# VHH binders against p49116: the designs that were tried, part 266

Target 1, 238 residues: p49116
Amino acid sequence: EGPLLSDTHVTFKLTMPSPMPEYLNVHYICESASRLLFLSMHWARSIPAFQALGQDCNTSLVRACWNELFTLGLAQCAQVMSLSTILAAIVNHLQNSIQEDKLSGDRIKQVMEHIWKLQEFCNSMAKLDIDGYEYAYLKAIVLFSPDHPGLTSTSQIEKFQEKAQMELQDYVQKTYSEDTYRLARILVRLPALRLMSSNITEELFFTGLIGNVSIDSIIPYILKMETAEYNGQITGAS
Key: E = the ipSAE of ESMFold2; O = the ipSAE of OpenDDE; V2 = 0.75 times the mean of E and O plus 0.25 times the DockQ between their complexes.

## First folded at step 20 (VHH)

Design mq14 (framework vhh_7n9e_1; at its last read DockQ between E and O 0.97; V2 from the best seeds 0.00; counts 0 for: SAP .685 > .668)
Fold by ESMFold2-Fast, scan of step 20:
Structure mq14 (fold): chain B 238 residues (1-238), chain A 119 residues (1-119)
Amino acid sequence: as target 1 above (238 residues)
Amino acid sequence: DVQLVESGGGLVQAGGSLRLSCAASGFTFDDYGMYWGRQAPGKGREWVSGISWSSGYTAYASSVKGRFTISRDNAKNTLYLQMNNLKPEDTALYYCATHTPASYPQDYWGQGTQVTVSS
């Protein structure tokens, strides 16, 4: 009966580490990215429909879509993160690696193409002036994707995705009634998220993690955290 | 609870101008798009104009395009509609509105402000 999301799911507020260093380093970038990732997982965990799918399905869904959620979060929080400055620092580091022959040219090209795709995505979302409601429902659409390999309960996931699509459509059609193309312009941005490699996202934003730990391996632990421990990670409180 | 309060309506002659305001409270104003609608006597509700959260995107009904300008001030939680070159057929009760998850499937609409354009 009720809506898929609540008003609290529309608010998405990232708290950045401070102070920002004069010269960006891997630790600052990793801490900033980790806070966004934790905020994104906390957002997903708080959705009643998501909780209703059960722990195993929740883990499988987030493992499949964390890179899409993270990228939507980067676009939504681009200003508060100063994302353009972070990406410029990453590009500068990569260009220095080319000059010093530290990495293969093919790998650098692959990573640069990923950065260009990310910049294009964020710019397209900014040009459309996507709001908090639209971001919340786009995140819900990618979270409740029934078409990832190995998923169970795909019929229930599909129903939640369709509910997200219907509620987004209702909002856009009410807010911009005679703009018959806005919803289509928004939705055609989503396929690009699946073309961006989660492995390259890990390399760019999470290289400061201690040890060689994949995001995939930590997802079950983040989703099982007690609320107090989880909030401590999100806000950076000890 | 969401509250929307319109003001700025009145009687104006054809060719004149009015500026409507809408004071919003009870929700995070800058997370949502906003829109203006109107209802003329004996007619259904008509969408007039919509604006995105940061004013980067606006849309207008064909009947008002080029004459009306929608704007917002997020610091003041206020939505505006600047109406120029008014016509008698613009006579209506003007409402501001928003849609949040809590309102689904309805909208939040204000009480409206009356605009009357004399020939």
Scores: ipSAE 0.868, ipTM 0.950, lowest interface PAE 0.5, mean pLDDT 89
Fold by ESMFold2, fold request of step 23:
Structure mq14 (fold): chain B 238 residues (1-238), chain A 119 residues (1-119)
Amino acid sequence: as target 1 above (238 residues)
Amino acid sequence: DVQLVESGGGLVQAGGSLRLSCAASGFTFDDYGMYWGRQAPGKGREWVSGISWSSGYTAYASSVKGRFTISRDNAKNTLYLQMNNLKPEDTALYYCATHTPASYPQDYWGQGTQVTVSS
């Protein structure tokens, strides 16, 4: 029995739009986020265990976890994306929207709390210096989550998740043998991902490009794309 | 193919220092943590030290803490072990290692470099 993932699943290289504009704007943020989303979906679709579950199960899994995968991708690519600069630009935009009375006070509080949670998650992952192997297996753990309602094949999904957990454990224990806390510190970060709101993520990162279409509704089409179309979306050529 | 090539070993008197190098090729060095291990004559393998992909996280066996320093240069695909205040008990074959999905269930490691500490 081979590993759940291959070396190609550990590599996760995001290419940013060029040139970077003088002032960050909705189009740059949306293009950057779209590249990350398509890179994440391509990554998930290429896993043999994922392919084995069938198209309907694949769609259900990704609908349930896309925001967690996206958030892990943000943390992994935070330096390349200059994520702190993007979030600062979004905060400035929100402050302008308050002055124009475009958003309710309760909504603004919700969005600001989400931004703070995202910043804290990314900081905690950076402090642990999570590598490509660890990120790949964390993504696999959240992808193969049997807990979501409405899933079929939950026993097989659970087996894949257990395999991901065991392979992550093996890696951490081999690389850092006398550091008994690293695995636990990594795994306790995962519950924070379920606190991230899909609709707020869409508002922060996808409103300008996608318009009024939720990511949840387009996932079946993203999963069916030809490889050439994925490559175009990942590099921004499409 | 994956290659890990250690160098810098030798004979040194107790209290001395050595710096080991490990040249890595055949995989994406920046995606993985790396570690050093050692094997003394007649004994099993012992983990010595590990380092995260960007050097922000390091760990050491209790037997070497405060004396050894692990580091890496990702531009040169090279792992290092600075060994200070060496003791006869540090005499061993030292090897660098990593784990990738392709190495599962085992790790990649080199043939090692001999460190001999005389009293």
Scores: ipSAE 0.798, ipTM 0.930, lowest interface PAE 0.9, mean pLDDT 89
Fold by OpenDDE, last read:
Structure mq14 (fold): chain B 238 residues (1-238), chain A 119 residues (1-119)
Amino acid sequence: as target 1 above (238 residues)
Amino acid sequence: DVQLVESGGGLVQAGGSLRLSCAASGFTFDDYGMYWGRQAPGKGREWVSGISWSSGYTAYASSVKGRFTISRDNAKNTLYLQMNNLKPEDTALYYCATHTPASYPQDYWGQGTQVTVSS
């Protein structure tokens, strides 16, 4: 039996809209986020094990974990995206809403804490210097999580997750043989992903594009999107 | 095809220094961690040092810690091993290695470069 992933799944290159504007407006942020979302979803779609679960099951998996995959993508692409600058811009846009008294104090706190958690998570991953291989298998572990409610084929999902974990362990152990804690340091970051609200992530990164349409509702469409359409999104003019 | 080509080995006296290089091709170099291993005469393969993709993390075998330094240049697709204060017990064939999903469950490694440390 071969590995869960292939070499092509290790490569995860995000192309940003060009040129970067002097002022990061909502459109630029949403476009950047959308490209990352598409890349992440099509990454998942390209995995044979994911395909083997069937359309209903794999769609349910993505619906359950898209925020986690997206967040891992943010961490992985933080430099290319200038994520700190994007987050600062988001905060500035939020300040306008605050000044207009559109948000309650509790909501403001919740949103600001979410932004803080995102930044902190990405910083923590950067400190660990996670590589493309490790990110690929971390995303696989997150994707093939059997503990989400309403899933079918949970036994098979669990097997795929275990396979991902074993292959990641093998990689880390061979590369850093006498550091027996490297794998643990990496895996203990994953719980932070589930503390983050998908709704807040959606509001921060996608409000300017989808309006009243939820990411949850468009996931089936993204997963069925043709490769040519996806490539068009990546190379599209902005 | 993945290729790893080691160079820089040779004969040195105890206390001397060598710098090994590993030229990598056939895969996206900066997506992977890399490591050095060695095989001494009559012994099995031994892990020496590992380095993460952007050099933000390094690890060393206890036997070489403080004497060896692993580094990389991603622009040149090259891995390095600076070996200082060499000892006779460091005599071995040194090889650089990595693994991709395609190599699973084995690693990629080159032909190696011979390091011989005389007393």
Scores: ipSAE 0.934, ipTM 0.978, lowest interface PAE 0.4, mean pLDDT 93
OpenDDE, second read of step 21: ipSAE 0.926; ipTM 0.974
ESMFold2, look of step 22: ipSAE 0.758; ipTM 0.915
ESMFold2 (binder alone), look of step 22: mean pLDDT 83; pTM 0.833
OpenDDE, look of step 22: ipSAE 0.921; ipTM 0.973
ESMFold2, fold request of step 23: ipSAE 0.783, 0.795; ipTM 0.925, 0.928
ESMFold2 (binder alone), fold request of step 23: mean pLDDT 83, 83, 82; pTM 0.831, 0.830, 0.826
OpenDDE, fold request of step 23: ipSAE 0.934, 0.934, 0.934; ipTM 0.979, 0.979, 0.979
ESMFold2, last read: ipSAE 0.774, 0.755, 0.795; ipTM 0.923, 0.916, 0.930
ESMFold2 (binder alone), last read: mean pLDDT 83, 82, 82; pTM 0.830, 0.827, 0.829
OpenDDE, last read: ipSAE 0.934, 0.934; ipTM 0.979, 0.979

Design mq2 (framework vhh_7n9e_1)
Fold by OpenDDE, second read of step 21:
Structure mq2 (fold): chain B 238 residues (1-238), chain A 119 residues (1-119)
Amino acid sequence: as target 1 above (238 residues)
Amino acid sequence: DVQLVESGGGLVQAGGSLRLSCAASGFTFDDYGMYWGRQAPGKGREWVSGISWSSGYTAYASSVKGRFTISRDNAKNTLYLQMNNLKPEDTALYYCATHTPASFPEDYWGQGTQVTVSS
């Protein structure tokens, strides 16, 4: 059996909307986020093991982990996205909502804490200097998580996750042979992903674009989207 | 096709310095960590040093720590190994290496460059 991923799965390049506005408005943020989401979903779709699970299982799996994949994508693409600037802009927009008394104190706290968690996570990943290979396999580990409720083919999902873990381990051990704890340091970051609310992520990055439509509801559509359509979107052609 | 070409080796006296280079091609260089290994005559391959994609993280074998410095230039697709205070026990064929999914479970490595340290 070959590896779980290929070289094409290691490459993960996000193209930002152009031109970048002087002021990061909600539309720019949402467009950027959408491109990342689509890139992440289509990345998953391109994995043979993922394809082997079937459409129903695939949809359920992505529904369960899209927030985690998206967050890993944010971390991986933080520089290209100018994530710190985006988050600052989001905070500024949030301030407007606060001034309009649209949010409760508790909600404000939750949202701010979420932003903090995102920043902290991305910073922590940057400190570890995670590379494309490592990110690819971390995403695979997150994607092939068998412990989400309602999943079918959990045994197969688990096998794929184990395969991902083993291949990551092999890579890390060979590259950093004398650092026996690097793998552990990398993997221990994954729990932080599950502490992040998908609802808040959706609100921060996508509400301006999709309105009341949930990411959960559009995931099947994204997964069925033709490559040409996707390419058109990332180039701004559609 | 992945290619790794090492250079910079030679004969040096104990206490001397060398700088090795590794030119990489055939893969997205900045998506991968890289590492140096060496093989002394009659001995197996030994890991020497590793570096992350953006150079934010480096690791060294205990035997070379404090003397060797690994670095990279992603714009030039080149890996470097600065070797200072060289010792006779550092004598070996030095090679650069990486691992991609396509190479699994093997690594890519070059032909190596010979480093000889005289006492």
Scores: ipSAE 0.766, ipTM 0.907, lowest interface PAE 0.6, mean pLDDT 92
Fold by ESMFold2-Fast, scan of step 20:
Parts: sequence; structure tokens; C-alpha cells
Structure mq2 (fold): chain B 238 residues (1-238), chain A 119 residues (1-119)
Amino acid sequence: as target 1 above (238 residues)
Amino acid sequence: DVQLVESGGGLVQAGGSLRLSCAASGFTFDDYGMYWGRQAPGKGREWVSGISWSSGYTAYASSVKGRFTISRDNAKNTLYLQMNNLKPEDTALYYCATHTPASFPEDYWGQGTQVTVSS
């Protein structure tokens, strides 16, 4: 009976670490990526439909889709992040690693393929000029994916995904009434998100994490954070 | 609350031009696509044109394609419709519109601005 998302869920504003260093380093990239990840988790946990599924289901959904949410966030925040500059720095680092024989050629090929897929995805979203409403509902579609292994409440998850799809369709059809294929152009971009490895995303953006902590292992703790702690991670205020 | 206030309508001779403006407030303008609709006397509502948040994508009704240009200024929270080579059949009340989650299942339409094209 009401919309799946609120106006608050459409607003998605990333605050970058300041100042930007003269030379990009792993700490700046990791802090920027961490802020986007925390913003994405806070976005998900604030959805009433998400909360209604319960803690175990919430954790399972986010563990399964964090890379898709993060990648959509990268595309949406590409300009504020100067993502092209970050990716260029990563590519330069990889070229230097080839020169110094620090990584296998097969691994470097996998990482470069991932970067090219990410660039293509972000470029396709930019070309379609995806707006905040469209991004919010695309995130909802990937969040409420009923087809991940080990999920419970799959019928309810599917219902929320269908609701997200219907509300996105209504928006696109109202806004671009006689251009009837925009929705299809948008939705056909989503399968590419599942072709990108979460392990490679971790290597590219979260290398600065202390110890051997994985994103998968910290998700339950992030989802349980108090609002003030979330805000501290998003803005860097401590 | 979302407010949309149209202006720029008036009486014009066939072949003339008008520029409509829509002042938007009460929501984050640059998070949403915007569109123009119209309602002619004795007719139903008709979609005219839509524009994406950064102006990278636009769409037009077949009846206005090549004559009308939609644009926006996000710094001013303003939507525009430049209407050229106006025809008597363009006579209608013109509405600025948007759809946000809060409007669901409806959309927000402004108060409208009257455009009358004499032959």
C-alpha cells in the first residue's frame, strides 16, 4: 500500500575525504570506497521493506549483492569521486606491477578485464543519463533479488523486487511517455553487475583495510551500526 | 511539499514562438526527470516532452517533434519549453510535471499556463 521507497531514498549524496591528496594512494581510495559502502548499507537498512525481512535475511541479501550496490554507487557518484582519475591511478599501478613482476599475468588480465567492465558499465549509465529516482529503484531491484542461494523468505523478496520494478516502470513511462524503450535500455544493463567479481572489487578499492578483514565479514557489523557511527563513517567526522 | 509554478503562456499568432518556464521547489530538483504535459479544450491530457536530470536524454511527442525544445537549469531549479512554429492545435493549458516516491501512485502537476494560438 504505499511506495517501496521514500524521497529520502532517492537522495544519495557522497561526502568525499578532504583534502584530496596530491598523489592518489591506497588509503584515500579505501576511505572513499568505505564511505560509499557505508552510505549504501545505511541506504539499504533504512528501507522499511528491508527491515521487515528480519536481520538474518538482511545480512544474507547484502552479503549477496554488496558488489552490485557498490558498483551502482560508483556509477551514480562517478563525478563526485573523480572515479575516472581513481581508475587511471589503479591502471597505472597495475602497469607498474607488470613491469616489476609483482603479480602473475593471468591475475593482471582478470583485474584489467574487471576495470574495463566497470568503465563500460559507468559509461553506459552516464550515456542513459540515469537519475536519482532510477538509481534508487535499480538498487532496490538488485537488493531484493530472490535468486541468491541460501535465502529464506524468497516469496516476500520477489514481491518487493516486483514492486520496485513496477514503480520504476511507472516513473519512466510518465517521464518519457512516447519513448517506450528507455526502461528496457536501463534494465538490460543490470546483468553486467553479476559478471563483476566481488573479490576483485575488494582488491581494487579496499586494499587499505587493516588486517585480513573481508567485506563479507564486516557486513553484519555495518548493518548493526548506530546512526551516529554511520554518519561518522560517511562524513569522516570522529 | 512539491510546488511547480508555470509561466510564459499567452496569445500568439500561428507560426509564432513562446518560451514556457517552470519554477520547481520542495524537492531535490536534480535527482528527478521532468516533463511537460498539456490539455486542450475538450481533450484529454497529453504528454508533450520529457528531460533527464542532466539534460543528457530528451523525448518528444510526435506532434511537437522538431518544433519544441525542452531544457532545464538545475542551478535555478527551472524547467523550460521553447515552442516554435506554433499551430492552432497547440492551444492548451501547459503543465510542468514530475513524479517522486511521495506522489505515488500519482505524479505532481503544476497549476498550468494557458497557450492560445490564433489562426
Scores: ipSAE 0.861, ipTM 0.947, lowest interface PAE 0.6, mean pLDDT 89

Design mq3 (framework vhh_7n9e_1)
Fold by ESMFold2-Fast, scan of step 20:
Structure mq3 (fold): chain B 238 residues (1-238), chain A 119 residues (1-119)
Amino acid sequence: as target 1 above (238 residues)
Amino acid sequence: DVQLVESGGGLVQAGGSLRLSCAASGFTFDDYGMYWGRQAPGKGREWVSGISWSSGYTAYASSVKGRFTISRDNAKNTLYLQMNNLKPEDTALYYCATHTPAHYPEDYWGQGTQVTVSS
């Protein structure tokens, strides 16, 4: 049977809200993050192997890994998003909040640690110069994780993950033949994704969107959207 | 459909230089790493050099390191190989190549451009 992904799954293009405001605000950050989230969900649901697992399994997988997919998307789209500018603005705001006693020290510490982990992750991916093919397959490895609690069809999920790993290995070994350790350098970046808090990601990027509703609780509704609705969210069309 | 068209080969004397070009079409060029391979008369295909999508990372076979430079122009969908201090052992048909999902598990190799180095 053919490859796990198609050429259309390698191409991952984020359309940013325009124009970028002079001063970053919650609305712009939330709209940008929302577009990336919907692009990531549309990417996942368009994979034939993913569709073959069925709706209940699809929902469980995406609920478990949306933060990992989103973080990979942030790294992949960092330049398009001007992510470094967004994170610098957030850091500056938090430093000012410490001086003004607006937030607890423990909460500020948690958020700052998350931002530093995110910056470190994005910098490591940039230094490795990860391409679209590599990002697509890293996202597939993360999506087809058989080890999340409560999953059914774990043997089939594991087979799809192994297929993703095999196809990534072939690509890296052929493209960078003399760099025998490139694949290992790439794969050891993945565990860091599971150390990042989905709650803090929601606070940083989705504060204006979700209110009292978590991202994982809306995942079933996002996955059921028609293609036109996804396109509206991805491009900002109403 | 994916197409790779090499050019720039020819006959040169040992110590000479050549610049090879590869024109790519049918895929989003800047989403993929690219590489050059070669096939000498009576031998199998050999990997020569690879380059990441942004040119931020390059790798070279030990036999060509320090003499060859791989580069790319994503705006022109073109891959290059600058070959300096050529040796008779560099005589081969040179291919540009990519590894896309559409061609998995096999590489897509272009038609090639002949490089002949006289002693």
Scores: ipSAE 0.749, ipTM 0.912, lowest interface PAE 1.1, mean pLDDT 88

Design mq4 (framework vhh_7n9e_1)
Fold by OpenDDE, second read of step 21:
Structure mq4 (fold): chain B 238 residues (1-238), chain A 119 residues (1-119)
Amino acid sequence: as target 1 above (238 residues)
Amino acid sequence: DVQLVESGGGLVQAGGSLRLSCAASGFTFDDYGMYWGRQAPGKGREWVSGISWSSGYTAYASSVKGRFTISRDNAKNTLYLQMNNLKPEDTALYYCATHTPAHWPEDYWGQGTQVTVSS
């Protein structure tokens, strides 16, 4: 039995929209986020173990964890995306809504806290200096989470998660043999992903692009999207 | 094909210094942590030092901590090991290594470079 992931799954390269505008408008932010989302989902789709679960189970898994995958993607691609700048821009755009009194104080607080949590998470991952291998397997651990409600084939999902965990452990132990706690330091970051609202993430990154369409509703479409079509989109002008 | 080529080894007196290099190819170098190991005659392989992809994190064996410094240049796909205050017990074949899914469950390591520290 081979590894859960291959070399192709370790590579995770996000292509940003070009050209970058002088002012990060909502469209640019949403397009960037969309590309990351598609990349993340197609990454998952390319995993043989994921394919083995079947289309229905796959859709359910991605629906359950897309926010976590997306967030890990944000962390991994933070430099390429200039995430701090994007988040600042989002905050600035949010100010317009605030000034227009469209949001309650509680909602504003909630959204700002979410942005803070995103930033802190990404910063924490950067501090750990997580590499492509580690990110790949962290994403796999998140993807193959059996604890989401309504999932089928939970035993198989659990098996894949365990495999991911073991392979990550092996990697960390071999690379950093006398740092016995690195794996733990990495894994303890994962709970933070569950603290983040998918709804707020959707609102912040995708509202300008998908309007009133939910990420949940487009996930099946994204998963069925042809690779050629996807490649065409990421190379297209925006 | 993954390739790791070590260089920089040699004969040095106790208290001396050496700088080892490892040229990497055949994989996306900056997606992976790298590490140095060594094998003394008649002994098993010993982990020496590891470095994360962007050098933001480093780890050292207790036996070399404070004396050795691991670094990398991702633009050159090269791993380094600065060895200072060398001791006779540091005598070994030094090898650089990485782990990619293609080689699972085994690591990939180069042929090594010999370091000999005389008293």
Scores: ipSAE 0.877, ipTM 0.952, lowest interface PAE 0.5, mean pLDDT 92
Fold by ESMFold2-Fast, scan of step 20:
Structure mq4 (fold): chain B 238 residues (1-238), chain A 119 residues (1-119)
Amino acid sequence: as target 1 above (238 residues)
Amino acid sequence: DVQLVESGGGLVQAGGSLRLSCAASGFTFDDYGMYWGRQAPGKGREWVSGISWSSGYTAYASSVKGRFTISRDNAKNTLYLQMNNLKPEDTALYYCATHTPAHWPEDYWGQGTQVTVSS
């Protein structure tokens, strides 16, 4: 009928808080992460296929995959965010917490393993030189996942996922026609997203702004926001 | 409105070199990979080379590997093809192309620039 995504869905531009502090702090990291999260939610909500599934299905899909979308966004916006600098600051804080005996060794191990998985994922995406079209369609594949428990309209969700996969394939095969392995190299990166804990993502990137409220609990509110409210969160203007 | 305008073609002798340019407008150039294709007289379109958005990844048709170099300048919205050690079989209309949702289900191709290689 028409393509799953439009050119506006391929363009994904994160506006960072300004000015960047000389020394990174929790507030700057959380503000940056919140802007990326809201940009990701606004991106998903603007897709006609997503809108067609209805409010309840939209909420269920985003609750199930927000961490995967956020992680893809971190990889895509890694340079703009100076993500390597943010992760180094978090690692330094964790190492100081070990020395001061403030956190359990098991917890620190879990968090460090999460950071290493995140770094490996972002490095693999950078090495593949994933572009805006490829990221948009990887996000669509993740968003339209029919295999999450409790979903209705699973056949329609699966059809949208298959459409995303076919449009990504067409793009990759047209752009890099004699490289028959590029698509496979890209797609085998996706399972790693499900190995990363959403709870640890919340602790690393949303500490200080979320407080006692989980991302899961605010998703229905975010998805119902007016466009001006999304724009305010994306730019920090409201 | 997406527009791709190729230039730099011409007549060259075997063993010579040419540099093709493609000026892109009407879309966000650095969000997309780009590619060069060619069509020789009486033949179908042949993919020549592709380049990722930041130039971190390139691919070449076996027939041009080692002789052609694809590059891009995102600040200028321009794609290039440096063609060295040209052969008569490289004679074709050369076009730059992109695959964007706005032109689905077809790719967008420019009108092309003619390259003729004499023996």
Scores: ipSAE 0.834, ipTM 0.936, lowest interface PAE 0.7, mean pLDDT 89

Design mq5 (framework vhh_7n9e_1)
Fold by OpenDDE, second read of step 21:
Structure mq5 (fold): chain B 238 residues (1-238), chain A 119 residues (1-119)
Amino acid sequence: as target 1 above (238 residues)
Amino acid sequence: DVQLVESGGGLVQAGGSLRLSCAASGFTFDDYGMYWGRQAPGKGREWVSGISWSSGYTAYASSVKGRFTISRDNAKNTLYLQMNNLKPEDTALYYCATHTPASYPEDSWGQGTQVTVSS
């Protein structure tokens, strides 16, 4: 069996909506997020090992880890997305647009903490200066996580995760051989992803586009979308 | 296809300096960490220096630390290795490399450029 990833899986380029509005409105934020989500999902779909798991298992995996993949994508594409500006806009929206009567103080705190955690995570990844190859395998490790409840083919998933880990290790050892603990420093960031609520992420980034529809419910459709459909939407939209 | 073309090697006296260049094409250069390696005659490949995609991280083999400087220009898709205070033991074929998943476990590297340091 060949490598888990190919060159096509390492390159991860997000195209932002154009033109950028004077003010980052909810629509722009949601559109940007949606593009990243679709890119992330289709990235996963493009992996032969992922394809080998079958549609049902694939859907379950993505449902389990979409928030983590999305967050890694945010970190990876932070500069292109102007993530800091987006997050600031989100905060502003929350402060100015959310009626005090709609959210409890505890909920507001929770949401703000989530934003801070997200920002901190992305900053930490930037500080580590993670490259495209490392991101690819980190995403793979997150994707092929066997420890989510309700998954089938967990043994196979575990094997793919191990393969991803091994390939990452080999890459880091070759590229950054004098940084003995780089691998560890990178991997220890992954737990932070699971501390982030998918529900809050969905609320912050996607509510403006999908309304009452959950990301969970649309994942099967995203995974079934043709690449051409996605590309057409990206080039012709907004 | 990934292409890496090294240049800048040559014959130099001990204590001299050389600057190697590596022209990269066929991939998104600024997405990848890069490294220099070398291979002396009759010896295996040796890692020399590495640099992250944004140049935020650099690393050096103990044998070259303080003498060599790795850098990159992402706008030019070029990797550099400034070699100062060269020693005879630095004599080798120097190559630049990146690791591509498609060629794993093999790295992508060029044909190399010969550096010869005379005593």
Scores: ipSAE 0.009, ipTM 0.295, lowest interface PAE 8.9, mean pLDDT 87
Fold by ESMFold2-Fast, scan of step 20:
Structure mq5 (fold): chain B 238 residues (1-238), chain A 119 residues (1-119)
Amino acid sequence: as target 1 above (238 residues)
Amino acid sequence: DVQLVESGGGLVQAGGSLRLSCAASGFTFDDYGMYWGRQAPGKGREWVSGISWSSGYTAYASSVKGRFTISRDNAKNTLYLQMNNLKPEDTALYYCATHTPASYPEDSWGQGTQVTVSS
């Protein structure tokens, strides 16, 4: 059979809101993050293997892994997003919140630890110089995780994950033939994604968009959007 | 379709240098790692060197390490191989290559450029 992904799944191009304001605000951060989230959902939805699993399974998979996909997207798009600048603005806002007694010290500690973990993850991926092909297949490995509770079709999901792993291995082995350890260096980055809190990701990047509604709650609606609506979200059409 | 066109080969004396170029088209060049391979007369294809999309990572076959340098220019969709201190055993047809989903399960290789090192 053919490859799990196509060339269109390797291409992952984020269009940022323009212009970037002189001083970053919650609205700009939220709009940038929303564009990345919608691009990630559109990416997943367009995979034939994903579509073959059916609507209920698709919703369950994306609900379980959206934070992992989003974090991989942040790492992949860190340069175009100026992610370091966004994270610095978030840190500055948090420090001002401490000074103004608006947030508890314990909560700020949790959020700062999350930011540190995110920075370390993005730095490790940048140091390995992960390319579009490698990112696409890492996202596929994460998406087709058979071990989330409540899943049906787990054997088929596992088969797609194994296919993703095999195709990534083939690519790395052909491109860097005598570096027998590159694949292992890449794959050992993935477990860190599951240690990152989706609730803290929502707080940092999505508060201006969703209010009291969780990302988990809106996923079924995003997956049902027409292609034109996805394109509108990706390009910033209201 | 992926198209790869190599140039820069030629005849050179042992100890000399050559710079190979590969013009790539038909795919989004900066989404993929690239590599160089070679095939000596009467031998199979051998991997020579690979480079990641932004040049942050490179790898070399033990036989060329320290003598060859792989590089790329994403703005020009071009891959390079700088070959220094050439040896007669480096004589081969040199190919640039990439592996895209469209090429699965095979690689996309160019037609090659001949490098001959005299002793």
Scores: ipSAE 0.854, ipTM 0.946, lowest interface PAE 0.5, mean pLDDT 89

